# Designs tried in a protein design chat: VHH binders against L-Ala-D/L-amino acid epimerase. Part 43

Target 1, 347 residues: L-Ala-D/L-amino acid epimerase, of Pedosphaera parvula (b9xek4)
Amino acid sequence: MQIKFWPQDLKLAHTWTIASSVTSGSDVTSVGIVQLTDRDGTVGLGEAAPARRYNESTPGSLDFIAKVDATKLSFDNIEASMKYVESLASGQFAAKSAINVALLDGAARKAGKPIYDLLGLGFRNNHHVTSFSIGIDKADVIRKKVLAAEQYPVLKLKVGAADDKANLAALREAAPQKWVRVDANEGWKTKEHALEMIEWLAQDKFIQYIEQPMPADSNPKDIAWLKARSPLPLFGDESYHTAKDVDHCAECYHGVNVKLCKTGGISNAYEALQVARKAGLKTMIGCMIETSILISAAAHLAELCDYLDIDGNLLTTNDPYLGVTAEKGLLSFASAPEKLGLRVRAK
Key: E = the ipSAE of ESMFold2; O = the ipSAE of OpenDDE; V2 = 0.75 times the mean of E and O plus 0.25 times the DockQ between their complexes.

## First folded at step 20 (VHH; framework vhh_8fcz_2)

Design z7 (from x5 with F108L; at its last look DockQ between E and O 0.04; V2 from the best seeds 0.00; counts 0 for: pae O 9.4 > 2, off the site)
Fold by ESMFold2, look of step 20:
Structure z7 (fold): chain B 347 residues (1-347), chain A 121 residues (1-121)
Amino acid sequence: as target 1 above (347 residues)
Amino acid sequence: QVQLVESGGGLVQPGGSLRLSCAASGFTFSKYSMYWVRQPPGKGLEWVSGISGSGGWTIYADSVEGRFTIIRDNDKKMVYLQMTSLKTEDTAVYYCAKGRSEWREFVLDYEGQGTQVTVSS
């Protein structure tokens, strides 16, 4: 098998940026792209979107991928291929995700199926809603971003900073009845402060849930204390890395956020979603800043998810791939250029 | 298997009233929030109202608040939409929809066939 890999810079979008000021590229994130080609010419695409939060980087992911002997990979035996890849190092989940996704893309193409059918899940177009993220910013910027995001029925508001109340107020000035999911990204450091903030948020009838209110490394008793008292459901994001975390998260949260670059790909994300469901947890699938490769890969798992937050490519101006779309927040493969595998093609 | 069966639609005059019903089966009814959504002629779906699993939270779209009331009966596994002061703009196919949890959330998915409400002179 032949392996190619390269870095890809992604430019973070500001949906309210006037055209005359769009030439700046100040906010850039890097991902790694993997392309596998077998002897038959079948191509599989994958992507690594590492996060500093988990001590990973794009250069580190590409260095790991460079050590993979492509002759030990096969679209016909993903289990054996990934056993080999896992043997090369612990960790490196973003890099392993890129390889697993590429293997599944190729395997599904050879089977004549999209990945969601290879997994036995199917996919209902226009039935799955993704949220769209609004980051921490000045109130005027938040109002503009919210107005520009009117098409999206659900927003994700990032909180966990000093201006949380002002930021929600700005959102409500622009969109009094917009549904909002809140992500604190570990920002509320004590259980008492977290509870205070959650109780304040619950006064707003259109707040749905809270992601990762406290640091993942908090005392589990404090997170469970919070869960028992919370008027809104809590989701573990940073706390739910792989299926191994399910018992901890069942004690501490009402639901979990699975990400391909936390689990090491579709195969392990499938398992992580299934074990969470069996444990009685609500499930969601999320993302990092990613191209349509990983966003589409996540969408293939949508039928296992209660909620989705896979807007990573929509937050960029230069996604180099076409795949799943999110018109009005509704996920669809109907216009995807490829019919098999990931259903992704380069622009 | 989840089943949601809507009924109670019909033709009414502006200012009139109707009560829509939704019979639910195939799931633990009280564990899920329930919603009404509607599709006006030639337009996309829009949400109308929602109620939590316990009934402790209700919410209404601005266009119907004060005129519509969502009600649930967990023993009978029913959700209702009591509509009053109906306007021509309320003409639509009405669907009930099941949330994914007992808590409040945005829902626009429906499962049933819907029931037609027509408000016309």
Scores: ipSAE 0.583, ipTM 0.829, lowest interface PAE 1.5, mean pLDDT 92
Fold by OpenDDE, look of step 20:
Structure z7 (fold): chain B 347 residues (1-347), chain A 121 residues (1-121)
Amino acid sequence: as target 1 above (347 residues)
Amino acid sequence: QVQLVESGGGLVQPGGSLRLSCAASGFTFSKYSMYWVRQPPGKGLEWVSGISGSGGWTIYADSVEGRFTIIRDNDKKMVYLQMTSLKTEDTAVYYCAKGRSEWREFVLDYEGQGTQVTVSS
């Protein structure tokens, strides 16, 4: 096995700002691309999209990947490969995700299957709908963003800032009956404040649910308190990283958001989704700002999800890969040029 | 039945001005946001400008911001687009559209034939 890796800059269509961000919004983000090549020439692609919220970075991810002995990786033994990779360091979930995704891509290609078939999940084209995220901005810009996103049936509005009410109003003026998901990104610091905001939001009959209203390190009793009183479903995002978090989230939330960059790849995401479902939680799969590599990777798990928010590639202007499409928010692999593995090809 | 009839298009030189008009009927006009969209030759439909039902807010695509002005007359059930400093890239068929939400989509409903705007030297 050989490993190649490099950074990829992604240009955002709009400035991206969330409540948990301590920095001003940025127009450019970076990811790490990983390419594994087997002796027989089979190639697997992966991607590291680290989250600052978890103290990961693209440079850090690449440094981690640089330490990986490619000779210890095999498409024929993903479990052993990942055991090795996981032993190299704690954390580095984005980097580990890149390796895992690449391994599964290679394995699936060798098997002559797309990953969703390799996993026994299948995939229904034009069945799954992804939301499209609207980042925090001024009301006028929100209107523009919403109008520009007219083709998408479901929006996810980022909140947790001072102008939340104005932004929602702006959204509704532009889209009076569109379904909206709300992501607070831990923006509401007290259970009382969170409840007040949620009750306000609940007055809008087209709000579907709230993601991570409170900080993940909040007292679980407080979050449970909120859950019991919330008129809207609550989804844990920052509170749900892997299957290990299922008990906590079962107590505190109605659903959970799974991301490959949190789980460390498709394998663990698969587990995280399954465990959540068994626990009676609703499931959604999310993303970071990513190329079609990770977006497609996530799409392979769509059949395990009640909701999908895998729009990371749609928010960029220079995605260098072709994979799953989301015309009108409907996910489809029908036009994907690659038929196997991730079903992703470089442009 | 919703009817939208556009007019005012024509041939103009770069830097010139045009005023488009749209006559609306078949719905409660003041309750709906109205928009202008355009389709350049060989390209897809793109939104240009929008105005709220009451006229309380307006929005513009970045490409036309500062050059175009959208206004409406609810009494006459008219929406207008004042275009100034026209550029060759503004060449398109322009449509008036009614904003509406379906259960799974926000739709700009344009039923008219559109009006041709050609900017050429």
Scores: ipSAE 0.011, ipTM 0.223, lowest interface PAE 9.4, mean pLDDT 92
ESMFold2 (binder alone), look of step 20: mean pLDDT 84; pTM 0.862

Design z8 (from x5 with V107Q; at its last look DockQ between E and O 0.63; V2 from the best seeds 0.00; counts 0 for: pae O 2.1 > 2)
Fold by ESMFold2, look of step 20:
Structure z8 (fold): chain B 347 residues (1-347), chain A 121 residues (1-121)
Amino acid sequence: as target 1 above (347 residues)
Amino acid sequence: QVQLVESGGGLVQPGGSLRLSCAASGFTFSKYSMYWVRQPPGKGLEWVSGISGSGGWTIYADSVEGRFTIIRDNDKKMVYLQMTSLKTEDTAVYYCAKGRSEWREFQFDYEGQGTQVTVSS
């Protein structure tokens, strides 16, 4: 098999800031692209979107991919291919995601199916809604972003900083009845402060749920204390990395956020979603800033999800791929240029 | 299968009161938020009210807030809409709808044939 890989800069439409950062975000971020080609000429595409939060970077992801012996990869045996890739290092989840997604794309193309059919899931067009993210910012910027996002039926508001109440107020000035999902990104450091903020949020009748109110490394008894008292559902994001975290998250949260670059690809995300569902957790699938490759990859798992937050390509101006669409927040493959695999093609 | 059976509609004078009922079956009732939506003559569906699975969250359209009360009885698997101070613009077919979870939702399944409410002198 032939392997090609390269970095891809993505230009953000707006400066991005989350609770785990005091500095403003960059207008450019980087992902890694992987292309696998077998001897039949079948091509599979994958992507690595590493996050600093997990001690990963695009250069590190590409360095890992450079060590992969492509002769040990096969579209005809994903499990053996990934067993080999896993043996090269622990961690490296974004890089492993890129390889797993590329393998699934190629395997599904050879099977004559989109990935969601290869997985036995199907996909209902215009049934699944993604949120659209509004980052931490000054009130006037938040109002502008919210007005520009009118088409989306639900927004994700990033909180976890000193101005959370002002930021929600700014959103409500622009959109009094917009549905909102809140993400604190570990920003509320004590259970008492987290509960105070959650009780305040619950007074707003259009708040659906809260992601990761407290640090993932908090005492689990504190998170469970919060869960027991919360008037809104709580989702573990940073707390749910792979299926191994399910028992902890079932104790601490009402649901979990799975991301391909946390699990190491579609194969492990499928497992992480299934074990969470079996444990009685609600599920969502999320993303980083990503191209249509990873966004479409995540959409192939949508039938296992209660909620979706896969807007990473919508936050960029230069996504180089076409795939799943999100017109008015409704996910659809109906206009995707490819019928098989990821259903993704370069522009 | 999921069944939602609405009842309690009728002809009422402006200023009057009416209580709509929705009998639910075919699903674990307490695990789903429930909604009332309505279709006025010649118009599309519009939402009216919602209630979480626990009953801890309720919401009303601006046009009915303060006049309508949504109530659920999880033991009897019933949802009610207590309507007071009825206006002619409340004339519609009223439908009971099931949310996709026990929590706050903006997407629903619609079932049943509805119940006609007519507010006329």
Scores: ipSAE 0.653, ipTM 0.843, lowest interface PAE 1.2, mean pLDDT 92
Fold by OpenDDE, look of step 20:
Structure z8 (fold): chain B 347 residues (1-347), chain A 121 residues (1-121)
Amino acid sequence: as target 1 above (347 residues)
Amino acid sequence: QVQLVESGGGLVQPGGSLRLSCAASGFTFSKYSMYWVRQPPGKGLEWVSGISGSGGWTIYADSVEGRFTIIRDNDKKMVYLQMTSLKTEDTAVYYCAKGRSEWREFQFDYEGQGTQVTVSS
């Protein structure tokens, strides 16, 4: 096995701002691309999309990847490969995700299957709907963003800032009847304030749920208190990283958001979703600003998800890969040029 | 297996009324929100109305607000759509759809053949 890795700059269509992490008003973000090549020529692609919220970075991810001995990786033994990779350091979930995704891509290609078939999940084209995220901004810019997102039937509005009410109003003016998901990204610091905001939001009949209203390190009793009183379902994001968090989230939330960059790849995301479902939690899969590599990777798990928010590639103007499409928010692999593995191909 | 069977459609004049019914089986009915959606001729699918698992909330598209009423009977595993003041633009095939949860949702699962509603003078 050989490993190649490099940074990829992604240009944002719009300035991206959330409550907890200001992707520093920059119009450009970077990810790490990983390419594994077996001796027989089989190639697997992966991607590291680290989150600042978890103290990860693209340079850090690439440094981690640089330490990986490719000779210890195999498409024929993903479990052993990942055991090795995980032993190199704690954390670095984005980098680990890149390796895991690449391994599964290669393995699936060798098997002559797309990953969703390799996993036994299948995939129904045009069945799954992804939301399209609207980052925090001024009201007039929110309006423009919403209008630009006309084709998408479901929006996710980022909140947790001072102008939340103005932003929702702007969104609603531009889109009077669209379903809206709300992501607070830990923006509401007290249970009372969170409840107040949620009750306000609930007055909008098209609001579906609230994602991570309070900080993940809040007293679980407070979050449970909020859960019991919330007129809208609550989803844990920052509170749910892997399957190990299921008990906590079962107490505190109605559903959980799974991300490959949190779980360390498809394998652990698969587990995280399954465990959550068994615990009676609703499941959603999310993303970061990513190329079609990770977005497609996430899409392979769509059948395990009640909700999907995998729009990271849609928020960029220079995605260098072709994979799953989301025309009108409907996910489809039908036009993906690659039929196997991730079903992703470089443009 | 989820099964949804729609009925109650027909031909009606503008200003008339119809009551659609949907019989549901194959899932814990009260745990899921239910919806009516419709497909007008030559147009895509559009949602019409929704009701929570418990019946605690209802929702309507602006185009039908004040004219249509969604009701459910959890004991009978039925969902209904009472349509009044029907308009020609209400002409469509109507489908009963199952939500993914008891809460507000956009994505629907529907397996039925639908019921034709035609509003014409």
Scores: ipSAE 0.187, ipTM 0.665, lowest interface PAE 2.1, mean pLDDT 93
ESMFold2 (binder alone), look of step 20: mean pLDDT 84; pTM 0.857

## First folded at step 21 (VHH; framework vhh_8fcz_2)

Design j1 (from z6 with G56D; at its last look DockQ between E and O 0.88; V2 from the best seeds 0.66)
Fold by ESMFold2, look of step 21:
Structure j1 (fold): chain B 347 residues (1-347), chain A 122 residues (1-122)
Amino acid sequence: as target 1 above (347 residues)
Amino acid sequence: QVQLVESGGGLVQPGGSLRLSCAASGFTFSKYSMYWVRQPPGKGLEWVSGISGSGDWTIYADSVEGRFTIIRDNDKKMVYLQMTSLKTEDTAVYYCAKGRSEWREFPYFDYEGQGTQVTVSS
């Protein structure tokens, strides 16, 4: 098999910040692209979107990918291929995601199916709604962003900073009845403060849920205390890395946010979603700042998800790939350029 | 197999009243929020109202607030929409929809069946 890989800079449409500073103020972020080609000429595409929050970087991901012996990879045996890849190092989840996604793209193309059919899930066009993110900013900027995002029926509002109340007020001035999901990104440091903020948010009838109100490394008893008292459902994001976190998250949250670059790809994300559902957790799939490769990869899992937050490519100006679309927030593969695999092609 | 059966539509004059019903089966009714959605003639679907699994949270679109009331009966597995002060712009096919959790949420459009026609005309 032939392997090619390279960095891809993504230009953010607006400079924005989250409480954890995972994407801080920069106009440019970087992802790694992987292309696998087998002897038949079948091509699989993958992507690594590492996050500093998890001690990963694009250079580190590409260094790991450079160590992979492509002759040990096969579209015909993804399990053995990934066993080899995982034997090379612990961690490196973004890099492993790039390889797993590329393997599934190629395998699904060879099987004559899109990935969602290879997984036995199917996909209902225009049924799955993604939120669209509004970052922490000054109130006047938030109003302008909300007005520009009118087409999206659900927004994700980043909180966890001093101006949270002013920022929600600015959003409501621009959009009095817009559905909003709130993400604190570990920003409320004590259970008492988190409860106070959640009770305030619950007064707004169009706030749906709260992602990661407290740090993932908080005392689990404090997170469970909060869960027991919360008038709104709580989702673990930073707390849910892989399926092995399910028991902790079932005690601490009402639902979990799965991301491909946390699990190490589609194979492990599928498992993480199924395990969470069996534990009684609500599920969502999320993303980082990503191209259509990872966004489409996540969309192939949509039928296992109660909610979606896969807007990472919509926050950029230079996504180099075509795949799943999100017109008016509704996910669809109907106009995707490819019929098989990820259903993704370079522009 | 989830089933939602809407009924109670009809022809009514402006200013009149009507009560829509939705009979639910095939799922644990009280564990899901429920919604009314409508499709006016020649237009796309628009949400109308929602109610949480417990009934403690309700919402209404601006165009119907103060005129419509959503009610659920978890024992009978029924959702109702009590409509008053009806206007010609309320003319639409009305559908019942099931949420994905017991809490408030953006309404996902999951309906089974034909809907029920409401026509407001003199």
Scores: ipSAE 0.616, ipTM 0.844, lowest interface PAE 1.4, mean pLDDT 92
Fold by OpenDDE, look of step 21:
Structure j1 (fold): chain B 347 residues (1-347), chain A 122 residues (1-122)
Amino acid sequence: as target 1 above (347 residues)
Amino acid sequence: QVQLVESGGGLVQPGGSLRLSCAASGFTFSKYSMYWVRQPPGKGLEWVSGISGSGDWTIYADSVEGRFTIIRDNDKKMVYLQMTSLKTEDTAVYYCAKGRSEWREFPYFDYEGQGTQVTVSS
């Protein structure tokens, strides 16, 4: 096995701002690309999209990947490979995700299957719908963003800032009957304030649910208090990192948001989704700003999800890969250039 | 297995009224939102109305707002669509659709029923 890895800059179509992180004016984000090549020429692709919220970075991810002995990786034994990779350091979930995704891509190709078939999940084209995210901005910019996202039937509005009401008003002006999900990214610090905001949001009939209203380190009793009183379902994002968090989230939320970059890849995301479902939680899969590598990787798990928010590649102007498409928000592999593995190809 | 059986369609003059019914089986009815969708001749599927599992939330497309009313009976596992002030543009096959949860949901749904024909004509 050989390993190649490099950084990839992604240009954002719009300035991206969330409650927990103000990227001061940067229209560019970077990810790490991983390519594994077996002796027989089989290639697996992966991607590291680290989140600052979890104290990870692209340079850090690449440094971790640089320490990986490729000779200890095999498409024929993903479990052993990952055991080795996980032994190198704690954390580094984005980097580990890159390796895991690449391993599964290679393994699936060798098996002559797409990953969703390798996993026994299947995939229904034009069945799964992804939301399109609208980052925090000035009201006039929100309006423009919403108009530009006309094709998407469901929006995810980022909130947790001072101008939330103005932003929602702007959204409604531009899209009077657009379905909207709300992500607070831990923006509401007290349970009372969170409830007040949620009750206000619930007056809009097109609001579907609320993601991570309070900080993940909040008292679980407070979150549970909020859950019991919320007129909208609550989804844990920052509170649900891996399957180990299922008990906590079962108490505090109605559903959970799973991300490959949080779980450490498709294998652990699969587990996280399954465990959540068994616990009676609704499931969604999310993303970071990512190329079609990770977006497609996430899509392979779509059948385990009640909701999807895998729009990271749609928010960029220079995605260097082709994979799953999301015309009108409907996910499809029908036009994917590859039939096997991730079903992703470089442009 | 999920089963949805629509009924109540027919021919009606403009300004008239109809009540559609949907009988549901094969799932815990109260745990899922229910929706009405329709397919006009030569057009794609469009959502018409939705109701949450508990019935505490309802929603209508702009084209039918104020004219149609969605109601559910969880004991009978029924969902209804009362249509009033019908227009020619309401002509379509109407389908009952099951949501993915009891909550508010986006308007793409799985439906397995045969639908019921509604024709509005003078």
Scores: ipSAE 0.558, ipTM 0.836, lowest interface PAE 1.1, mean pLDDT 93
ESMFold2 (binder alone), look of step 21: mean pLDDT 83; pTM 0.855

Design j2 (from z8 with G56D; at its last look DockQ between E and O 0.80; V2 from the best seeds 0.00; counts 0 for: pae E 3.9 > 2)
Fold by OpenDDE, look of step 21:
Formats: sequence, structure tokens, C-alpha cells
Structure j2 (fold): chain B 347 residues (1-347), chain A 121 residues (1-121)
Amino acid sequence: as target 1 above (347 residues)
Amino acid sequence: QVQLVESGGGLVQPGGSLRLSCAASGFTFSKYSMYWVRQPPGKGLEWVSGISGSGDWTIYADSVEGRFTIIRDNDKKMVYLQMTSLKTEDTAVYYCAKGRSEWREFQFDYEGQGTQVTVSS
């Protein structure tokens, strides 16, 4: 096995101002690309999209990947490969995700299957709908962003800032009847404040649910208190990293947001989704600003998700890869250039 | 397996009324919001109305607000759409759709063949 890895700059269509998840104030973000090649020439692609919220970075991810002995990786034994990779360091979930995705891509190709079939999940084209995220900005810019997102039937509005009310108003002005998901990204520090904001939001009949209203390190009793009183369902994002967090989230939330960059790849995301479902939680899969590599990777798990927010590639202008499409928000692999593995190809 | 069977469609004059019915099976009915969607000739699917799992929440598209009423019977596993003051633009195939949860959301998950509603003078 050979490993190649490099940074990829992604240009944002709009300035993304969210405190912890994306490089705030920059029009450019970077990801790490991983390419595995075995002796027979089979190639697997992966991607690291680290989040600052979790103290990860693209340079850090690449440094981690540089320490990986490619000779210890095999498409024929993903479990053993990942055991080795996980032994190298704690954390580095984005980097580990890149390796895991690449391994599954290669393995699926060798098996002559797309990953969703390799996993026994299947995939229904034009069945799954992804939301389109609207980042925090000035009200006039919010309006512009929403208008630009006309084709998408469901929006996700970022909140947790001082101008939340103005932003929602701007959104409604531009889109009077669109369904909206709300992501607070831990923006509400007290349970009382969170409840107040949620009650306000609930006055909008098109609001669906709230993601991570309070900090993840909040007292679980406070979050449970909020859950019991919330007129809207609550989804844990920062509170749900892996399957290990299921008990906590079952107490505190109605659903959970799974991300490949949090779980360490498709394998762990698969587990995280399954465990959540078994616990009675609703499931959604999210993303960071990513290329079609990770977006497609996430899409392979769509059948395990009640909701999807995998729009990371749609927020960029220079995605170097082709994979799953989201025309009008409907996910489809029908036009994907590859039939096997991730079903992703470089442009 | 989820099954949704629509009925009640037909030909009606403008200003007339129809009541659509949907029989649901294959899932815990009360745990899911239900919706009506429609596909006008030559157009894509559009949502019409929704109702929460418990029935305590309803929503209508602006185009049908005040004219249509969505109702559900969880004991019978039925959802209904009472349509009044029908307009020519209401002509479409109507589908019953299952939500992903009991909450405020919609998903065009429909398994039925739909029922044709034609409004014409």
C-alpha cells in the first residue's frame, strides 16, 4: 500500500461566519486529501475536514497522516488497518476519517460495489433531501444568501448571535414558506435563555428542530430540563461524537447529528447512527466544508438517517471532485462518474 | 413495509369540494407526521398540507390555506384532506406522504399511486 496526501484549498461562495466550525472571516478553508493505492493499482480516496471546535486542524491532520505506515494498511482488512491507525494517537478524528474513507473506497472497488452496497444499506436516488446551510451574517446578506439558495427546499439557519431575530426575519422575507432547521452551535449559555429563544423560534411554524442549543459541557440536568420544556425537538451535535455518547444524548436530546469528521470515518459513523437509532433517537448526518469526497462518503449512509445536512461541497466554488449530486436538495448518485466505491472522481 | 393508499379523487367544478383519504400501514402511525403533496400536470411535486403525529399541529401551503383541512385518525391509521373552494390550479395527482418523525417537518416519502383531482368547468 502507498499513501499520498496533500492539502486542498476550498473557496467559499460566501463568507462563513460561525464561531467554531469553519474558519471565520476567511473566504478560503482547507482540507486534507488522502489517496491510498495498493499493489494491484486499486485506489481509495479520503478526506480530512477538521473542526477547530475540536482542536483539530488541516496541518495537524496532515502531520498525523504523515506518521501512518502505509504498509500496515490493507483494503482486505479494514478493521486491522484502523486498529493500527487508532493506536498512533488519541483524537485526530478528521485524519482518521480520511484513512477510513479511503480504505472503504478501495475495499468497495475491489468488491465491485458502491460503499452503500458494501455496507448492505443500498441507496434510493432522489429520496433523501439535504438542507442548505445559511451562516450568520448581516440581515441583508442573509437575504441574499437565501435568495441564492432558491432551489433548496429546506434551509438550516445558524443562530446564537445577537442578530438572530433580524436574520430570521430576513430569511422569511426572502423565503416565506421554506422549512427551516436551526443550529445554535452552543450559542445559548443558560437553559433559561435557550428556552426563551426556542419558544421564540417556535412561533415560526416552519421551524423544524434545534441543533445544540447549549454548550456540550453544560450540566446534563440542564439540557434534560430544556428537552422536557422545548416546543421543538433538540438535536445533539457537539454533544454526540461517537457511539459512546449515546446514553448521554438519549437523556438530553431527541436526535443526534453524526459527522464523519467527528466519528473518525464511515465505519464509526455507521455504528454511531445504528446505536442512536436503537436508543430511540432520530438521526441526522452532517458535514463540514468538504469536497465531494466526504459529502459522497456521508451520502452512502443516507438510509440510516432521518435527516441530512450534507451541503459542504455546495458552499464552495472550486470543488475538485464529482460525486453525489443534490439538485433541488435531492441526493442522487445517478450522474456520479464512478459506479463503484465512493462513486467519486476528480474533475 | 410502508404502505400508503390514496382515494377520494375525481372530477369537480370550480368552487366544489372533495375529500381525500389515505390509508396507512406498515409503521407506527402516530409516531409520524403525515402530509399531502401534489403533482400538477407538467410540474414537480409540491407540498400541500401537513399534520403532526398527535394531530396538535397542522400546516398549509399558502395556495390552499383557508380552503383545505388536514385531519388524521390515529386509531384507524387514516389521514384526510378536506378540500373546499377548489380551483383549476388545484388539478393534480395527490399523494399521501409520511414524515420522518412526529414533529414539524416534511419529507416526500410516498409509496402510493396517488389519486387524481381534476377541477374543470
Scores: ipSAE 0.627, ipTM 0.850, lowest interface PAE 1.0, mean pLDDT 94
Fold by ESMFold2, look of step 21:
Structure j2 (fold): chain B 347 residues (1-347), chain A 121 residues (1-121)
Amino acid sequence: as target 1 above (347 residues)
Amino acid sequence: QVQLVESGGGLVQPGGSLRLSCAASGFTFSKYSMYWVRQPPGKGLEWVSGISGSGDWTIYADSVEGRFTIIRDNDKKMVYLQMTSLKTEDTAVYYCAKGRSEWREFQFDYEGQGTQVTVSS
C-alpha cells in the first residue's frame, strides 16, 4: 500500500467585513490529510483534526503518520491494520482517525458501497439536522452572525464565560424563537454554579441541552449531583473519549458526544456509539474544525446518533473537498459527487 | 416498528374547530417528545407544535399559538391537536412526529401518513 500525507490549512469564516480590514479567513487552523492507495489503484482518504485540549497537534499527528509502515495496512483487513497502528503508540487519536477513515473509504470503495451501507446503517437524506455554531463574541457580532445563520434551524451557542447572559440576550434579539443547544466546554467549575446557570438557561423555552457543563476531571459525585437536579439534559463531551468511558458517563450524563478524533476513527466511534446506546445514553456525534472528509465520515454514522453537531467545514472558507451537504442544516448525500466509500471527492 | 397513525381531519369552515388524534406504537411512548407538523399544498413540512414526554413542556409556532393546543395521554399512547379558530391558511396534511428524546427539540425521527385538514367556505 502507498501512503501520502500533508498538512492542510483551513481558513475560518467570519462576518466581520464592514468596519475592518480584517475579513473572513484571517484565522487559520490546520488538519492533516492522509491518502492511501493500494496496488489495485483504489484510493482512501482520511483526516486528522487534533485538538489542543487533548494535547495533540497537526505536526504531532503527521509525525506519527510518518512512522506508519504502509505495507502493514490493507483495505481488506481494517482490524489487523488498526491493531498494528495502535501498537505504535498510545494516544494519537487524530492521527489514528486519519488512518482508520482512509482504510474504511478504500474498503467501502472496493466493496462497491458507501460506508454507511458497509456498516449496515444506511443513511436517510434530510432526516438529520446539524447545529451551526455561534461563538462567544460581542453582542453586536453575535446578532449579525445569528441573522446570517437564518437558514439553520438549530444553533449551537458557546457558553461558560462571564458574558453568557448578554450573549444569549443578543441571540434572542436577533432570533426570538431559534432552537439552541449550548456548550459550556467545561466552563462551570462548581456544581452549584453549574446548576445556577442551567436553571437560568432552562427559563428559555428554546434551549435543548447542555454539553459538558463542568470539567471532565471534576469529582464524578459532583457531576452526578448536577445530573440529578438539572432541568435540562446534560451531554458529556470531554468526558467521553472512547467506549471505555461509558460507565462513568452513564452515571454522570444523559447523553454523550462522540468525535472521530477522540475515538481514533469510524471503527471506534461506531463502538463508542453502540455501547453508549446499550447503556441507555442518548448519542450525538460532533466534530472539530474539519474538511468534508471528516464531516462526511461522521455523517456515515448518523443513524446511530440522536443529534449531530458536524458543522466544522461550514465554519471555513476553503474546504478542499466535496461530500455531505447541510443545506438548511439538513444532512444529505443526495448530491455528493462520489457514490462509494466516504462519498467524498477533491474539488 | 414505529407507527404513528393520524386521524380526525376533515373539511371545516373558517372559524371552526377540529381535534386531530395520533395513535403511537412500537416505542416507549413516554420517553419521546411528540410533534405536530403540517404540509400545506405545494409546500414542504412546517412545524406546528410540540410536547415533552411528560407533557410538562409545550410549544407552538407563532401562526397557531392561542388557537391550537397539543395534548398527550401516555396511558393511551395518544397525541392530540385541538384546533380552534381555523383559518384557510391552516389547510394542510397534518403529521404526527416522534422526537429523538423525551426533551424539547426541533428535529423528528418519524412521521405518520398524515390526516387532511381543509379549511374552506
Scores: ipSAE 0.323, ipTM 0.712, lowest interface PAE 3.9, mean pLDDT 90
ESMFold2 (binder alone), look of step 21: mean pLDDT 83; pTM 0.851

